Miniprotein binders against q6w4x9r395to579. Designs and how they scored, part 110

Target 1, 185 residues: q6w4x9r395to579
Amino acid sequence: GHCSLEGGSFVTTFDARPYRFHGTCTYILLQSPQLPEDGALMAVYDKSGVSHSETSLVAVVYLSRQDKIVISQDEVVTNNGEAKWLPYKTRNITVFRQTSTHLQMATSFGLELVVQLRPIFQAYVTVGPQFRGQTRGLCGNFNGDTTDDFTTSMGIAEGTASLFVDSWRAGNCPAALERETDPCS

## First folded at step 9 (miniprotein)

Design sa34
Fold by ESMFold2-Fast, scan of step 9:
Structure sa34 (fold): chain B 185 residues (1-185), chain A 91 residues (1-91)
Amino acid sequence: as target 1 above (185 residues)
Amino acid sequence: GSEELFERAKELIDRAIEAARRGDFEEAKRLLDEAFKLIEEAARRGLDEELIDALRYAAKLVREGIEAGNPKLIRVAKWLLMVVWWEVDRR
């Protein structure tokens, strides 16, 4: 399955449900028993440069018991706060420059992340079939049913994105302000 | 008690990273030194080892961000600090 974080604050879940939100926080993007050592993927959103009513993706963080890997819009890759030269390899993870504008994080456990650095910072998450029905977070539950893609951290299926997104905040941050738009307009 | 020392150390670390983000490295280092003293006092007074480890990791992140002298790494330290506090809170 494929989940995307594009155009600053647009998200498309693994079940292909699109939504947009306004919020500044770290958010749980993906949690799953399939990730080793209680692993998780997080997205960091901050205010856009000029318009404070809009927010954008500024970094992606992969967490595990041993690692805190950050890939940022500033084209910095760190693990546990220390800058790393590419290609950067751990036992199960390799981060490398795929193109002049894209970085890739490849793993041995069925997760792949591609980050576009320019002209706008965007992220693309791919998971193998073993993750089907076993994901939670902003990317949805990957069960083939879009009607429950807004399942909160408490297990409640919401009809709107704002309560869903707020439930996946990692930290004491302001509540997200929902802004729904048609996919074509 | 030791939980009060945890909250005070956390506050000093949070203030240190904000000082660093403003470019006030002298204030950031002063706050961080104070935080290290509170962390060692909390350890002596029996604060949970997991909480002591979290405080030491957080203080190290801020210190290394300051020592790197790179605003991009200071931003990373800020985001990771938020992650550390989230991990502590869900404990």
Scores: ipSAE 0.783, ipTM 0.899, lowest interface PAE 0.7, mean pLDDT 85

Design sa35
Fold by ESMFold2-Fast, scan of step 9:
Structure sa35 (fold): chain B 185 residues (1-185), chain A 91 residues (1-91)
Amino acid sequence: as target 1 above (185 residues)
Amino acid sequence: GSEELFERAKELIDRAIEAARRGDFEEAKRLLDEAFKLIEEAARRGLDEELIEELRYAAKLVREGIEAGNPKLIRVAKWLLMVVWWEVDRR
Protein backbone atom coordinates (compact mmCIF):
# COMPACT_ATOMS: atom_id res chain seq x y z
CA GLY B 1 0.00 0.00 0.00
CA HIS B 2 0.92 3.65 -0.65
CA CYS B 3 0.41 6.78 1.40
CA SER B 4 1.47 10.23 0.16
CA LEU B 5 2.11 13.62 1.75
CA GLU B 6 2.17 16.12 -1.14
CA GLY B 7 1.86 19.80 -2.03
CA GLY B 8 2.76 20.81 1.51
CA SER B 9 -0.60 20.10 3.18
CA PHE B 10 -2.29 17.23 1.26
CA VAL B 11 -2.46 13.60 2.47
CA THR B 12 -3.71 10.48 0.68
CA THR B 13 -4.20 7.46 2.98
CA PHE B 14 -3.28 3.81 2.24
CA ASP B 15 -6.95 3.28 1.27
CA ALA B 16 -6.78 6.29 -1.10
CA ARG B 17 -8.82 8.77 0.96
CA PRO B 18 -7.60 12.35 0.34
CA TYR B 19 -7.66 15.11 2.94
CA ARG B 20 -5.89 18.36 3.76
CA PHE B 21 -4.96 20.24 6.92
CA HIS B 22 -2.83 23.05 8.29
CA GLY B 23 -1.06 22.39 11.58
CA THR B 24 2.10 23.13 13.54
CA CYS B 25 3.04 19.88 15.24
CA THR B 26 4.70 16.49 14.95
CA TYR B 27 2.06 13.91 13.99
CA ILE B 28 2.08 10.13 14.10
CA LEU B 29 2.08 9.10 10.44
CA LEU B 30 2.35 5.31 10.79
CA GLN B 31 2.36 2.94 13.76
CA SER B 32 2.13 -0.84 13.34
CA PRO B 33 3.03 -4.02 15.24
CA GLN B 34 4.82 -4.98 11.99
CA LEU B 35 7.49 -2.33 12.72
CA PRO B 36 10.39 -3.67 14.81
CA GLU B 37 11.34 -2.33 18.27
CA ASP B 38 8.27 -0.11 18.69
CA GLY B 39 8.96 1.63 15.42
CA ALA B 40 6.91 4.53 14.08
CA LEU B 41 6.95 7.18 11.34
CA MET B 42 6.17 10.76 12.26
CA ALA B 43 5.54 13.80 10.10
CA VAL B 44 6.56 17.32 11.18
CA TYR B 45 4.43 20.22 9.97
CA ASP B 46 5.37 23.87 10.36
CA LYS B 47 4.91 27.21 8.65
CA SER B 48 6.65 27.28 5.28
CA GLY B 49 6.78 29.13 1.96
CA VAL B 50 4.82 26.52 -0.02
CA SER B 51 2.21 28.20 -2.22
CA HIS B 52 -1.37 28.01 -0.90
CA SER B 53 -0.29 26.14 2.26
CA GLU B 54 -0.15 28.06 5.54
CA THR B 55 1.73 25.09 7.04
CA SER B 56 3.60 22.30 5.27
CA LEU B 57 5.44 19.06 5.76
CA VAL B 58 9.01 20.02 6.80
CA ALA B 59 10.47 16.70 8.06
CA VAL B 60 9.82 13.00 8.45
CA VAL B 61 11.05 11.08 11.51
CA TYR B 62 11.53 7.34 11.81
CA LEU B 63 11.86 6.32 15.42
CA SER B 64 12.47 3.05 17.25
CA ARG B 65 14.04 2.16 20.58
CA GLN B 66 17.54 2.74 19.13
CA ASP B 67 17.07 5.23 16.27
CA LYS B 68 15.59 8.68 15.70
CA ILE B 69 16.23 9.32 12.02
CA VAL B 70 15.18 12.73 10.67
CA ILE B 71 14.97 13.63 6.99
CA SER B 72 14.39 17.37 6.64
CA GLN B 73 13.38 19.79 3.87
CA ASP B 74 16.71 21.50 4.71
CA GLU B 75 18.38 18.44 3.10
CA VAL B 76 19.83 17.16 6.36
CA VAL B 77 19.66 13.57 7.52
CA THR B 78 20.31 12.94 11.20
CA ASN B 79 20.16 10.03 13.60
CA ASN B 80 19.72 10.89 17.28
CA GLY B 81 20.39 14.51 16.34
CA GLU B 82 23.75 13.87 14.65
CA ALA B 83 24.19 14.77 10.98
CA LYS B 84 24.93 11.81 8.71
CA TRP B 85 26.60 11.55 5.29
CA LEU B 86 24.74 9.51 2.66
CA PRO B 87 24.56 6.64 2.12
CA TYR B 88 23.81 6.05 5.79
CA LYS B 89 23.29 2.48 6.93
CA THR B 90 22.13 0.82 10.13
CA ARG B 91 21.40 -2.89 10.63
CA ASN B 92 17.95 -2.78 8.98
CA ILE B 93 17.77 0.68 7.39
CA THR B 94 19.66 2.41 4.57
CA VAL B 95 19.14 6.07 3.66
CA PHE B 96 20.54 7.10 0.29
CA ARG B 97 20.17 9.63 -2.50
CA GLN B 98 17.93 8.07 -5.15
CA THR B 99 18.09 11.09 -7.50
CA SER B 100 19.38 14.68 -7.28
CA THR B 101 16.00 15.67 -5.73
CA HIS B 102 14.93 12.46 -3.92
CA LEU B 103 16.13 10.54 -0.87
CA GLN B 104 15.07 6.98 -0.09
CA MET B 105 14.92 5.11 3.20
CA ALA B 106 14.88 1.39 2.50
CA THR B 107 14.22 -1.13 5.28
CA SER B 108 14.35 -4.90 5.76
CA PHE B 109 10.87 -4.97 7.36
CA GLY B 110 8.52 -4.00 4.53
CA LEU B 111 8.55 -0.20 4.91
CA GLU B 112 9.93 2.17 2.27
CA LEU B 113 10.03 5.96 2.37
CA VAL B 114 10.84 8.23 -0.57
CA VAL B 115 11.25 11.93 0.10
CA GLN B 116 11.18 14.62 -2.57
CA LEU B 117 13.38 17.52 -1.46
CA ARG B 118 12.74 19.96 -4.33
CA PRO B 119 10.78 21.88 -5.54
CA ILE B 120 8.37 21.05 -2.68
CA PHE B 121 9.16 18.74 0.23
CA GLN B 122 6.94 15.64 -0.14
CA ALA B 123 6.91 12.10 1.25
CA TYR B 124 5.76 8.75 -0.12
CA VAL B 125 5.29 5.78 2.19
CA THR B 126 5.07 2.23 0.83
CA VAL B 127 4.25 -0.78 3.02
CA GLY B 128 4.10 -4.46 2.18
CA PRO B 129 0.94 -6.61 2.34
CA GLN B 130 1.78 -7.76 5.90
CA PHE B 131 0.73 -4.25 7.04
CA ARG B 132 -2.86 -4.65 5.76
CA GLY B 133 -5.31 -3.84 8.55
CA GLN B 134 -2.40 -3.30 10.95
CA THR B 135 -1.55 0.39 10.50
CA ARG B 136 -2.71 3.47 12.35
CA GLY B 137 -1.94 7.19 12.15
CA LEU B 138 -2.35 9.89 9.48
CA CYS B 139 -1.95 7.29 6.69
CA GLY B 140 -5.08 5.44 7.87
CA ASN B 141 -5.74 1.82 8.80
CA PHE B 142 -5.10 0.07 5.42
CA ASN B 143 -8.20 -2.13 5.65
CA GLY B 144 -9.68 -1.47 2.19
CA ASP B 145 -12.50 0.73 3.53
CA THR B 146 -12.20 4.52 3.18
CA THR B 147 -15.20 5.25 5.47
CA ASP B 148 -13.12 4.53 8.60
CA ASP B 149 -9.86 6.13 7.41
CA PHE B 150 -10.37 8.94 9.96
CA THR B 151 -10.01 6.54 12.90
CA THR B 152 -8.57 8.51 15.82
CA SER B 153 -5.89 7.38 18.27
CA MET B 154 -8.78 6.35 20.57
CA GLY B 155 -10.29 4.05 17.94
CA ILE B 156 -13.24 6.30 17.00
CA ALA B 157 -14.13 6.74 13.31
CA GLU B 158 -14.69 10.45 12.68
CA GLY B 159 -16.43 12.11 9.74
CA THR B 160 -14.02 15.07 9.65
CA ALA B 161 -10.27 15.29 9.24
CA SER B 162 -9.73 17.88 12.00
CA LEU B 163 -10.53 15.63 14.98
CA PHE B 164 -8.69 12.74 13.31
CA VAL B 165 -5.51 14.80 12.75
CA ASP B 166 -5.60 16.30 16.25
CA SER B 167 -5.84 12.81 17.80
CA TRP B 168 -2.49 11.90 16.19
CA ARG B 169 -0.52 14.85 17.59
CA ALA B 170 2.75 13.75 19.20
CA GLY B 171 2.93 16.61 21.67
CA ASN B 172 1.17 19.64 23.10
CA CYS B 173 0.34 21.65 19.96
CA PRO B 174 -2.45 23.90 18.70
CA ALA B 175 -5.43 22.29 16.96
CA ALA B 176 -5.09 21.69 13.22
CA LEU B 177 -7.33 23.41 10.66
CA GLU B 178 -9.03 21.26 8.02
CA ARG B 179 -8.85 22.53 4.44
CA GLU B 180 -10.73 21.61 1.26
CA THR B 181 -8.99 19.10 -1.02
CA ASP B 182 -10.99 19.73 -4.21
CA PRO B 183 -12.62 23.20 -4.53
CA CYS B 184 -13.73 22.37 -8.11
CA SER B 185 -15.62 19.10 -7.37
CA GLY A 1 9.98 15.34 45.25
CA SER A 2 12.12 13.99 42.42
CA GLU A 3 9.14 14.24 40.05
CA GLU A 4 9.14 18.01 40.66
CA LEU A 5 12.82 18.06 39.64
CA PHE A 6 11.87 16.18 36.44
CA GLU A 7 9.25 18.81 35.57
CA ARG A 8 11.65 21.68 36.29
CA ALA A 9 14.45 20.11 34.23
CA LYS A 10 12.03 19.54 31.33
CA GLU A 11 10.91 23.18 31.49
CA LEU A 12 14.53 24.41 31.47
CA ILE A 13 15.34 22.22 28.44
CA ASP A 14 12.22 23.51 26.62
CA ARG A 15 13.19 27.10 27.42
CA ALA A 16 16.78 26.45 26.28
CA ILE A 17 15.76 25.28 22.80
CA GLU A 18 13.45 28.30 22.41
CA ALA A 19 16.27 30.65 23.45
CA ALA A 20 18.53 28.95 20.87
CA ARG A 21 15.85 29.36 18.18
CA ARG A 22 15.82 33.11 18.94
CA GLY A 23 19.63 33.20 18.66
CA ASP A 24 20.13 33.79 22.39
CA PHE A 25 22.87 31.19 22.83
CA GLU A 26 24.14 32.67 26.11
CA GLU A 27 20.70 32.22 27.73
CA ALA A 28 20.28 28.79 26.11
CA LYS A 29 23.59 27.58 27.59
CA ARG A 30 22.74 29.04 31.01
CA LEU A 31 19.38 27.21 31.03
CA LEU A 32 21.05 23.96 29.93
CA ASP A 33 23.66 24.20 32.68
CA GLU A 34 20.84 24.62 35.21
CA ALA A 35 19.00 21.65 33.65
CA PHE A 36 22.07 19.39 33.89
CA LYS A 37 22.44 20.27 37.58
CA LEU A 38 18.76 19.42 38.25
CA ILE A 39 19.09 16.13 36.33
CA GLU A 40 21.99 15.05 38.54
CA GLU A 41 20.07 16.08 41.67
CA ALA A 42 17.01 14.09 40.49
CA ALA A 43 19.23 11.05 39.88
CA ARG A 44 20.67 11.31 43.40
CA ARG A 45 17.16 11.58 44.84
CA GLY A 46 16.05 8.36 43.17
CA LEU A 47 14.09 9.46 40.10
CA ASP A 48 13.49 6.49 37.75
CA GLU A 49 16.64 5.80 35.70
CA GLU A 50 14.57 5.65 32.48
CA LEU A 51 13.34 9.20 33.10
CA ILE A 52 16.88 10.36 33.97
CA GLU A 53 18.14 8.86 30.69
CA GLU A 54 15.40 10.66 28.74
CA LEU A 55 16.29 13.99 30.41
CA ARG A 56 19.99 13.48 29.66
CA TYR A 57 19.21 12.57 26.05
CA ALA A 58 17.01 15.67 25.66
CA ALA A 59 19.58 18.01 27.21
CA LYS A 60 22.34 16.55 25.01
CA LEU A 61 20.18 17.03 21.87
CA VAL A 62 19.75 20.72 22.66
CA ARG A 63 23.41 21.21 23.64
CA GLU A 64 24.71 19.51 20.48
CA GLY A 65 22.33 21.53 18.31
CA ILE A 66 23.63 24.75 19.83
CA GLU A 67 27.28 23.65 19.57
CA ALA A 68 26.95 22.70 15.89
CA GLY A 69 26.29 26.37 15.08
CA ASN A 70 23.88 25.33 12.33
CA PRO A 71 20.24 26.53 12.44
CA LYS A 72 19.15 23.41 10.52
CA LEU A 73 20.38 21.21 13.37
CA ILE A 74 18.73 23.44 15.98
CA ARG A 75 15.42 22.83 14.15
CA VAL A 76 16.09 19.07 14.20
CA ALA A 77 16.80 19.25 17.96
CA LYS A 78 13.47 21.03 18.55
CA TRP A 79 11.52 18.38 16.58
CA LEU A 80 13.31 15.51 18.34
CA LEU A 81 12.66 17.14 21.72
CA MET A 82 8.92 16.91 20.98
CA VAL A 83 9.39 13.21 20.12
CA VAL A 84 11.30 12.59 23.38
CA TRP A 85 8.55 14.18 25.50
CA TRP A 86 5.88 12.20 23.60
CA GLU A 87 7.78 8.97 24.38
CA VAL A 88 8.03 9.89 28.08
CA ASP A 89 4.31 10.74 28.32
CA ARG A 90 3.13 7.48 26.68
CA ARG A 91 5.18 5.24 28.99
Scores: ipSAE 0.773, ipTM 0.888, lowest interface PAE 0.6, mean pLDDT 87

Design sa36
Fold by ESMFold2-Fast, scan of step 9:
Structure sa36 (fold): chain B 185 residues (1-185), chain A 91 residues (1-91)
Amino acid sequence: as target 1 above (185 residues)
Amino acid sequence: GSEELFERAKELIDRAIEAARRGDFEEAKRLLDEAFKLIEEAARRGLDEELIEALRYAAKLVREGIEAGNPKLIRVAKWLLMVVYWEVDRR
């Protein structure tokens, strides 16, 4: 399955449900028992990258008990806060430059992340079939049913993206707005 | 109690990363030194080992960001502090 984070604040879930939100925080993008060592993907959103004061993706984090890998729009790759030269390899993960504008994180456990650095920072998540029905977070539950893609961290299916997104915050950030103003700039 | 020491250490670490983001590395180092002393005190008073490990990891992130002197790595440290504290709150 495929989940995308595009256009600054646009998300398409594994079950192909598109949505957009306005919030600045670190969010749980993907959590699954199929990820080793309590692994998870997180997405960091900030307002500073978009000309309309909109929310935009600024970094992706893969975390587990051993690793905290950050790939940022600043073209920095770190693990546990320490800068790494590419290609960077661990036992189960390799981060490398796929093209002049794209980085890839390949894993041995059925997860792949491709990050577009330029012209706009974007992320693409691919998971193998073993993840079907076993994912949680902004990318949805990957069960083939779009009606419950807005399942919150409490297990409640919501009708609105803002309540869904807010439930997946990882930190003490302000609540996501149902709709942000779009000032002329 | 030891819970108060945890919250105080967390506050000092948060203040240290904010000072570093403003380019005030002298203030950031001073706050971080105070945080390390509180972490040691909390450990002596029997604070949960997982909480002590989280605080030490958080303080190390800020220290290394400051030592690198690179604003891009200081931003990374700030994001990772949020991740570390989220893991702690989950337990």
Scores: ipSAE 0.727, ipTM 0.863, lowest interface PAE 0.7, mean pLDDT 84
ESMFold2 (binder alone), alone request of step 9: mean pLDDT 79; pTM 0.764

Design sa37
Fold by ESMFold2-Fast, scan of step 9:
Structure sa37 (fold): chain B 185 residues (1-185), chain A 91 residues (1-91)
Amino acid sequence: as target 1 above (185 residues)
Amino acid sequence: GSEELFERAKELIDRAIEAARRGDFEEAKRLLDEAFKLIEEAARRGLDEELIEALRYAAKLVREGIEAGNPKLIRVAKWLLMVVWFEVDRR
């Protein structure tokens, strides 16, 4: 199955349901018992440079008990916060430059991530057939039925994207707070 | 109790990454030094080892971001800090 994060804030689920949202947080993109060591994919969204009312994908994170791999729009690849040169290999994950504008994360467990760096940061997630009906998060449940693709973190099927997306928030979003003035600026 | 030390260490680490994001590396280092002292005290008082590991990992992320002196890596450290706290909350 294929899930895409495109055009800054558009998502197409594994069951091919498209939706859009506005948010500036880290979100659970994919959780599954098929991912080893409590693995998960997360997507980081921030305000768009084009419009303050729009948000865009700025990084993708793969995490497990051993690894926290970040691939960012700045062409930075880190694991556990440390910058890595490509190609970068772990036990079952390889991150490498697929083309001049694309990075790929290949795994031994049926997950593949491709990110487009330019002209706009976008992500494409591919999962093998073993993931069918066993995924949770922004990419949907991969059960072949789009009517329950907005299943929240509490297991409730919603009719709208907004409640669905909010249920998959991970970590604290930065509060919109007045910038502290710098006395020396 | 040791849970109070966890919350205090977490607050210091969160303040340290925000200081680093503003370019105030001296304040960030000071806050990290205080956080490391609280982490060791929490460990001595028997705070859950999983929580101690989370605090040490979080403090290390911020320290290494500061040492790199690269705004891109400081940004990454902030995103990962949010992920660490999410994992702690879901335990």
Scores: ipSAE 0.683, ipTM 0.855, lowest interface PAE 1.0, mean pLDDT 83

Design sa38
Fold by ESMFold2-Fast, scan of step 9:
Structure sa38 (fold): chain B 185 residues (1-185), chain A 91 residues (1-91)
Amino acid sequence: as target 1 above (185 residues)
Amino acid sequence: GSEELFERAEELIDEAIEAAREGDFEEAKRLLDEAFKLIEEAARRGLDEELIEALRYAAKLVREGIEAGNPKLIRVAKWLLMVVWWEVDRR
């Protein structure tokens, strides 16, 4: 399955449910028992550099008990806060430059992340079939049913994106504002 | 109690990263030195080992960001501090 974070704050879940929000926080993008060592993927959103009222993806974080890997819009890759040269390898994760504009994080456990650095920072998450019905977070539950993709961290299916997004905050941050999905903005 | 020491150390570490973000590395280092002293005192008073390790990790993140002297790495440290405190809060 495929989840995308595009156009600032536009998200499409693994079950292809699109939504948009306005928020400045670190959010849980993907949690799953299929991720080793209590692993999780997180997305960092902050105010856009050119817009007072807009927010955009600024970094993606993969964390586990051993690793806190950050890939940022500044084209910096770190693990546990230390800058790394690419290609960067751990036992089961490799981060490398796929093209002049794209970085990839490949793993041995069925998770792949591609980030577009230019012209706008965007992220694409791919998970293998073992993740079906086993995911939680902003990317949805990957159960083949879009009607419950807004399932909160407490297990409640919401009708609006803002309550869903707020339930996945990883930090003490302002409440997210729901944004209408639009291809151009 | 040891929980008060945890809260004071967390506050000092948060103040240190804000000082670093503003370019005041001298103040950031002073705050971190105070935080390290409180962490060792909390450990001596029996604060949970997982909390002590979280504090040490957090203080190290800020210290290394300051030593690198790179605003991009200071931003990373700030984002990772949010993650560390979130992990502590979810215990």
Scores: ipSAE 0.674, ipTM 0.831, lowest interface PAE 1.0, mean pLDDT 84
ESMFold2 (binder alone), alone request of step 9: mean pLDDT 79; pTM 0.758

Design sa39
Fold by ESMFold2-Fast, scan of step 9:
Structure sa39 (fold): chain B 185 residues (1-185), chain A 91 residues (1-91)
Amino acid sequence: as target 1 above (185 residues)
Amino acid sequence: GSEELFERAKELIDRAIEAARRGDFEEAKRLLDEAFKLIEEAARRGLDEELIEALRYAAKLVREGIERGNPKLIRVAKWLLMVVWWEVDRR
């Protein structure tokens, strides 16, 4: 399945449900028992533009017991806070430059991340079929049903994006401001 | 108690990264020195090893960001501090 973080603040879940929000926090993007060693993906959002309600994706973090890999809009790749030259390889993960404007993180465990660095930072998450029905976070639950894609960290299906997004904050951050993708619906 | 020492060390580390983000490296170093002292005291008083490891990892992230003086790496350290504290809160 495919999940995308585009246009700064737009998200499309694995089950193809689109939503938009504005927030300044680190959020759980993908959490799954299929990821090795308590692995997870996180998305970092920060202020953009002149309005306090405008925010955008600025970094993606892959974490596990041994690794904290950051890929940022500043074109920096780090592990455990230390800058790495590309291609960067661990036992199960390779980060490399796919094109002049794209970095890729390939893994041995069915997860792939591609980030667009310019002109706007965007991220694309691909997971194998073993992840079906076993994902949690901003990318949804990957169960083939969009009606419960806003399932919070407490297991409650919400009708709006704001409560859903706020439940996936990884830190003490202000509540996210929702921005509707279809203001007439 | 040792849990109080954890919270105090965490606060000092959080203050240190904010000092570094605004370019006040001398204040950031001072706060980190105090944090390292509290971490060693917490370890001596029997704070759980996982919490001691988290504090040491966090303090080293900030110290290394300061030593390089690179704003991009200082931003990374700030984001990773949020991740470390989230892991602590949920373990």
Scores: ipSAE 0.774, ipTM 0.892, lowest interface PAE 0.7, mean pLDDT 86

Design sa4
Fold by ESMFold2-Fast, scan of step 9:
Structure sa4 (fold): chain B 185 residues (1-185), chain A 91 residues (1-91)
Amino acid sequence: as target 1 above (185 residues)
Amino acid sequence: GSEELFERAKELIDRAIEAARRGDFEEAKRLLDEAFKLIEEAARRGLDEELIEALRYAAKLVREGIEAGNPKLIRVAKWLLMIVWWEVDRR
């Protein structure tokens, strides 16, 4: 399956459901029991992307009990906050420059991440068939049915992308709903 | 008790990364020094080892970001700090 984070704040789920959201936070992109050591993939969104006035992807984070690998729009790769030269290898993960504008994170456990650095920071997530029906997060549940792709962290299918996205926040940032209720908005 | 020390250390670490993000490295270092002292006191008073590990990891992230002196790495430290606190909240 294939999930994409493109054009600043557009997401296409593993079941090919497209949506857009607003919000500046770290979000759970992918959680699955198929990821080793409680692994998860996260996306960081901020207004510092291509459009200074709108939400855009600024970093992708792979985390597990031992690793916190960050790939950022600033073209830095870190693990646990320490800058790494490419190619960077661990026992089951390799991060390398695939092209002049793309970095790839390859794994031994059926997850692949490709990051476009220029002209717009974008991410592409590929997972093997063992992940089918076993994913959760912004990329959806990978069950072949798009009608439940907005399943929240509480297991409830929502009709709106904003409630779905807010349920997958991984940080103490303001909720998108609170911004929408501003008296001056 | 030790839970109050956890909250105080967390607040100091949060203030340190914000000081670093605005370029106030002297204030950031001062706040981290205080945080490290509170972390060791919390450890002596029996705070949960998972919480002590989280505090030490968080303080180390901020310290290393400051020592690198690179705004790109300070941004990374801030994002990782957000993730550390999220992990603590859901334990």
Scores: ipSAE 0.779, ipTM 0.899, lowest interface PAE 0.6, mean pLDDT 85

Design sa40
Fold by ESMFold2-Fast, scan of step 9:
Structure sa40 (fold): chain B 185 residues (1-185), chain A 91 residues (1-91)
Amino acid sequence: as target 1 above (185 residues)
Amino acid sequence: GSEELFERAKELIDRAIEAARRGDFEEAKRLLDEAFKLIEEAARRGLDEELIEALRYAAKLVREGIEAGDPELIRVAKWLLMVVWWEVDRR
């Protein structure tokens, strides 16, 4: 299956449900028991434009118990906080320059990430058939049914993208930087 | 406790990054100096060495980015800080 993060803040899920959100946080794109060592793929969105309501993808992160790989829009690749020369290889992951404007992270466990660096930072996630029905996060549940693609981190199917997206925030966002404010806080 | 010091240091580094992004390098350096003090206190109180090293590295990247005039180092520090926080939340 295929999930895309395009045009700053547009997402198309593995079941091909498109949506858009406005947020300045780190979000979980993909969690699955098929990912080794408690792996998760995450997306970092920040205010990058001149409009106060616009947000853009600025980095993609693969985090597991062994690896903390960050690929940024500025062409910096780090693992566990250290900058890496490309091609960079671990036991199960290779990060390399696919073209002058694209980086690829290939894995041995059925996950592939391609990031477009220029002219706009965008990400494309591909997962093998073993992930079917076993994914959680912004990329949806990959069950072949678009009606429950907005399943929150608590397992509730929502009708709107905003509640869905907020449920997949990582716990690292200061309230002052949030674009969607909770009226109760 | 040491966990409270970790959270305060992380907040100061994030604030330093935002100050640097808007070109307020004097404020960024002031916030980094305070963050380094809290990091060393957390280390003395036995906070996880991996977390201490991650905070030090993030703060160092912000400082180096300011001194070199390299916004990419500052952006890397921001993303590292977010990744470290996510890892702490998982533990």
Scores: ipSAE 0.000, ipTM 0.132, lowest interface PAE 14.4, mean pLDDT 71
ESMFold2 (binder alone), alone request of step 9: mean pLDDT 78; pTM 0.743

Design sa41
Fold by ESMFold2-Fast, scan of step 9:
Structure sa41 (fold): chain B 185 residues (1-185), chain A 91 residues (1-91)
Amino acid sequence: as target 1 above (185 residues)
Amino acid sequence: GSEELFERAKELIDRAIEAARRGDFEEAKRLLDEAFKLIEEAARRGLDEELIEALRWAAKLVREGIEAGNPKLIRVAKWLLMVVYWEVKRR
């Protein structure tokens, strides 16, 4: 399955449901029991200088008990507070430059992340079939049904993106609803 | 408890980041020194070593960003703190 974070504030879930939100925070992008060592993928959004968006993706973070990997729009890659030169390899994760404008994080456990650095920071998440029906977060539940893609962290299916997105906030940040100026698409 | 020491250390690091953004590097360094003292106190009181290491990493990135004149490292430290805070609240 494929999930995308594009155009600053657009998201397409694993079940291909598109939505947009306005928020400045770190959000849980993907949680799954299929991720080793309590792993999770997180997306950081901040205020955008792009004329068509209030918010933009600025970093993607993969965290587990062993690793805290930050990949930023500034082309900085850190793990556990140390800046890394690419290619960077751990036991199960490799981060490398795929093209002059793209970085890739490949894993041994069925997760792949590609980030576009220019002209706008964007992210693409690919998960293997073992993740089917076992994902939570902004990328949806990967069950083949778009009607419940806005399932919140409390397990409730919402009709609007803003309540869904706010439920996946990670960290002590203002709620997305307080910053929203336009209806979600 | 040790959780309150974690929150106080995080607040000092956040304040150091804001001081650095204003160009007040001496105040940022002073706040980082106070954060390191609280981190060591939290370690002595038995706070989880992983959380202590994450606070040290964030403080180190801010210090290195200031010393190298590289604001990219300071931004990464801010995002790392948000992630660490979530881990603490999840536990």
Scores: ipSAE 0.425, ipTM 0.710, lowest interface PAE 2.6, mean pLDDT 79
ESMFold2 (binder alone), alone request of step 9: mean pLDDT 80; pTM 0.773

Design sa43
Fold by ESMFold2-Fast, scan of step 9:
Structure sa43 (fold): chain B 185 residues (1-185), chain A 91 residues (1-91)
Amino acid sequence: as target 1 above (185 residues)
Amino acid sequence: GSEELFERALELIARAIEAARRGDFEEAKRLLDEAFKLIEEAARRGLDEELIEALRYAAKLVREGIEAGNPKLIRVAKWLLMVVAWEVDRR
């Protein structure tokens, strides 16, 4: 399955349901029992432009008990608080420069991440068939049915993206407040 | 208890990141020094070693960003700190 985070604030789930949201925080993209050592993939969104109502992807994080890998729009890759030169290899994860504008994180457990650095930071998540029906987060549940793709962290299917997205908010960040557009913008 | 020390250290690192982003490196260093003292106290009281190391990772990136004059590392530290906060919440 394939999930994409594009155009700053658009998401397409593993079951191909598109949606858009506006928020500033770290959000859970993917949780699954198929990820080793309590692993999770997360997306960081932050404000863009002069208007606080617009947000964009700024980093992707892979978290497990062994690894805390951050890949940022600034072309910085860290693991466990240390900046890494590419290619960077661990036992189960390799991060490398695929092209001059793309980085790839390949894993031994059926997860692949590609990030586009320029002109716009974007992320593409691929998971193997073992993940089918076993995913949770912004990328949906990968069950072949788009009608329940907005299943919240509490297991409730929502009709709108905003409640769904808010349920997958992660990190110690205050509630996102939409400021009025700057009159000088 | 040790979890109260963890929360206070988390707040100090967050404040250090904001001070560094403003260019107030002396205040950022002061806050980091205070955070490290709380982290070590939490470790002595038996806080989960993985959570302690995660706070150290975030603080280290702030320190390196200040030393190198590299705001990119300070931004990564902010995002890593958010992840650390989530990890404690889910435990």
Scores: ipSAE 0.627, ipTM 0.831, lowest interface PAE 1.3, mean pLDDT 82
ESMFold2 (binder alone), alone request of step 9: mean pLDDT 82; pTM 0.805

Design sa44
Fold by ESMFold2-Fast, scan of step 9:
Structure sa44 (fold): chain B 185 residues (1-185), chain A 91 residues (1-91)
Amino acid sequence: as target 1 above (185 residues)
Amino acid sequence: GSEELFERAKELIDRAIEAARRGDFEEAKRLLDEAFKLIEEAARRGASPELIEALRYAAKLVREGIEAGNPKLIRVAKWLLMVVWWEVDRR
């Protein structure tokens, strides 16, 4: 399955449900028993330089008991806070430059991540068939049904994106902003 | 108690990374030194090894970001600090 983080703050789930949010936090993209050692993929969103109400993807984090790999829009790759030169290899993970504008994180456990660095930082998550029905987070549950893609961290299916997204926050960040409307007068 | 020491160390580390992000490296180092002292005191008092490891990891992230002198690595340290605190909270 394929999940995408595009256009600053748009997400398309593994079951192809698109949505947008306006939050500045680290969010759980993907948790699964199929990831080794309590692995998880996270996305970092921060405010854009144009508007304090706009948010954009600024980094992706792969987390496990041994690794905290960060790939940022600034072309910095770290593991456990230490900068790494590419290609960077661990036992099960390789991070390398796929093209002049794209970095890839390849794994031995059925997860692939590609990030576009320019002109807009974007991320593309691919998971193998073993992940079907075994994922949770912003990328959805990969069960072939889009109606329950907004399943919160508490296991409740929501009809709107805002409560869904807020449930997947990691850390003490503010709740996602509701859509700002023009003044009535 | 150990819980109070943990919260104080966490607050100092959070303040240190914010000082570093503002370019106030002298204040960041001062706060971080104070945090290291509290972490060692909590360890001597028998605080959870997992909590002590998390605090040491967090303080090391901030220290190394400052030492690198690279704003990009300071940003990474801030994001990882959020991840570390989230892991501690879910424990």
Scores: ipSAE 0.710, ipTM 0.863, lowest interface PAE 0.9, mean pLDDT 84
ESMFold2 (binder alone), alone request of step 9: mean pLDDT 78; pTM 0.751

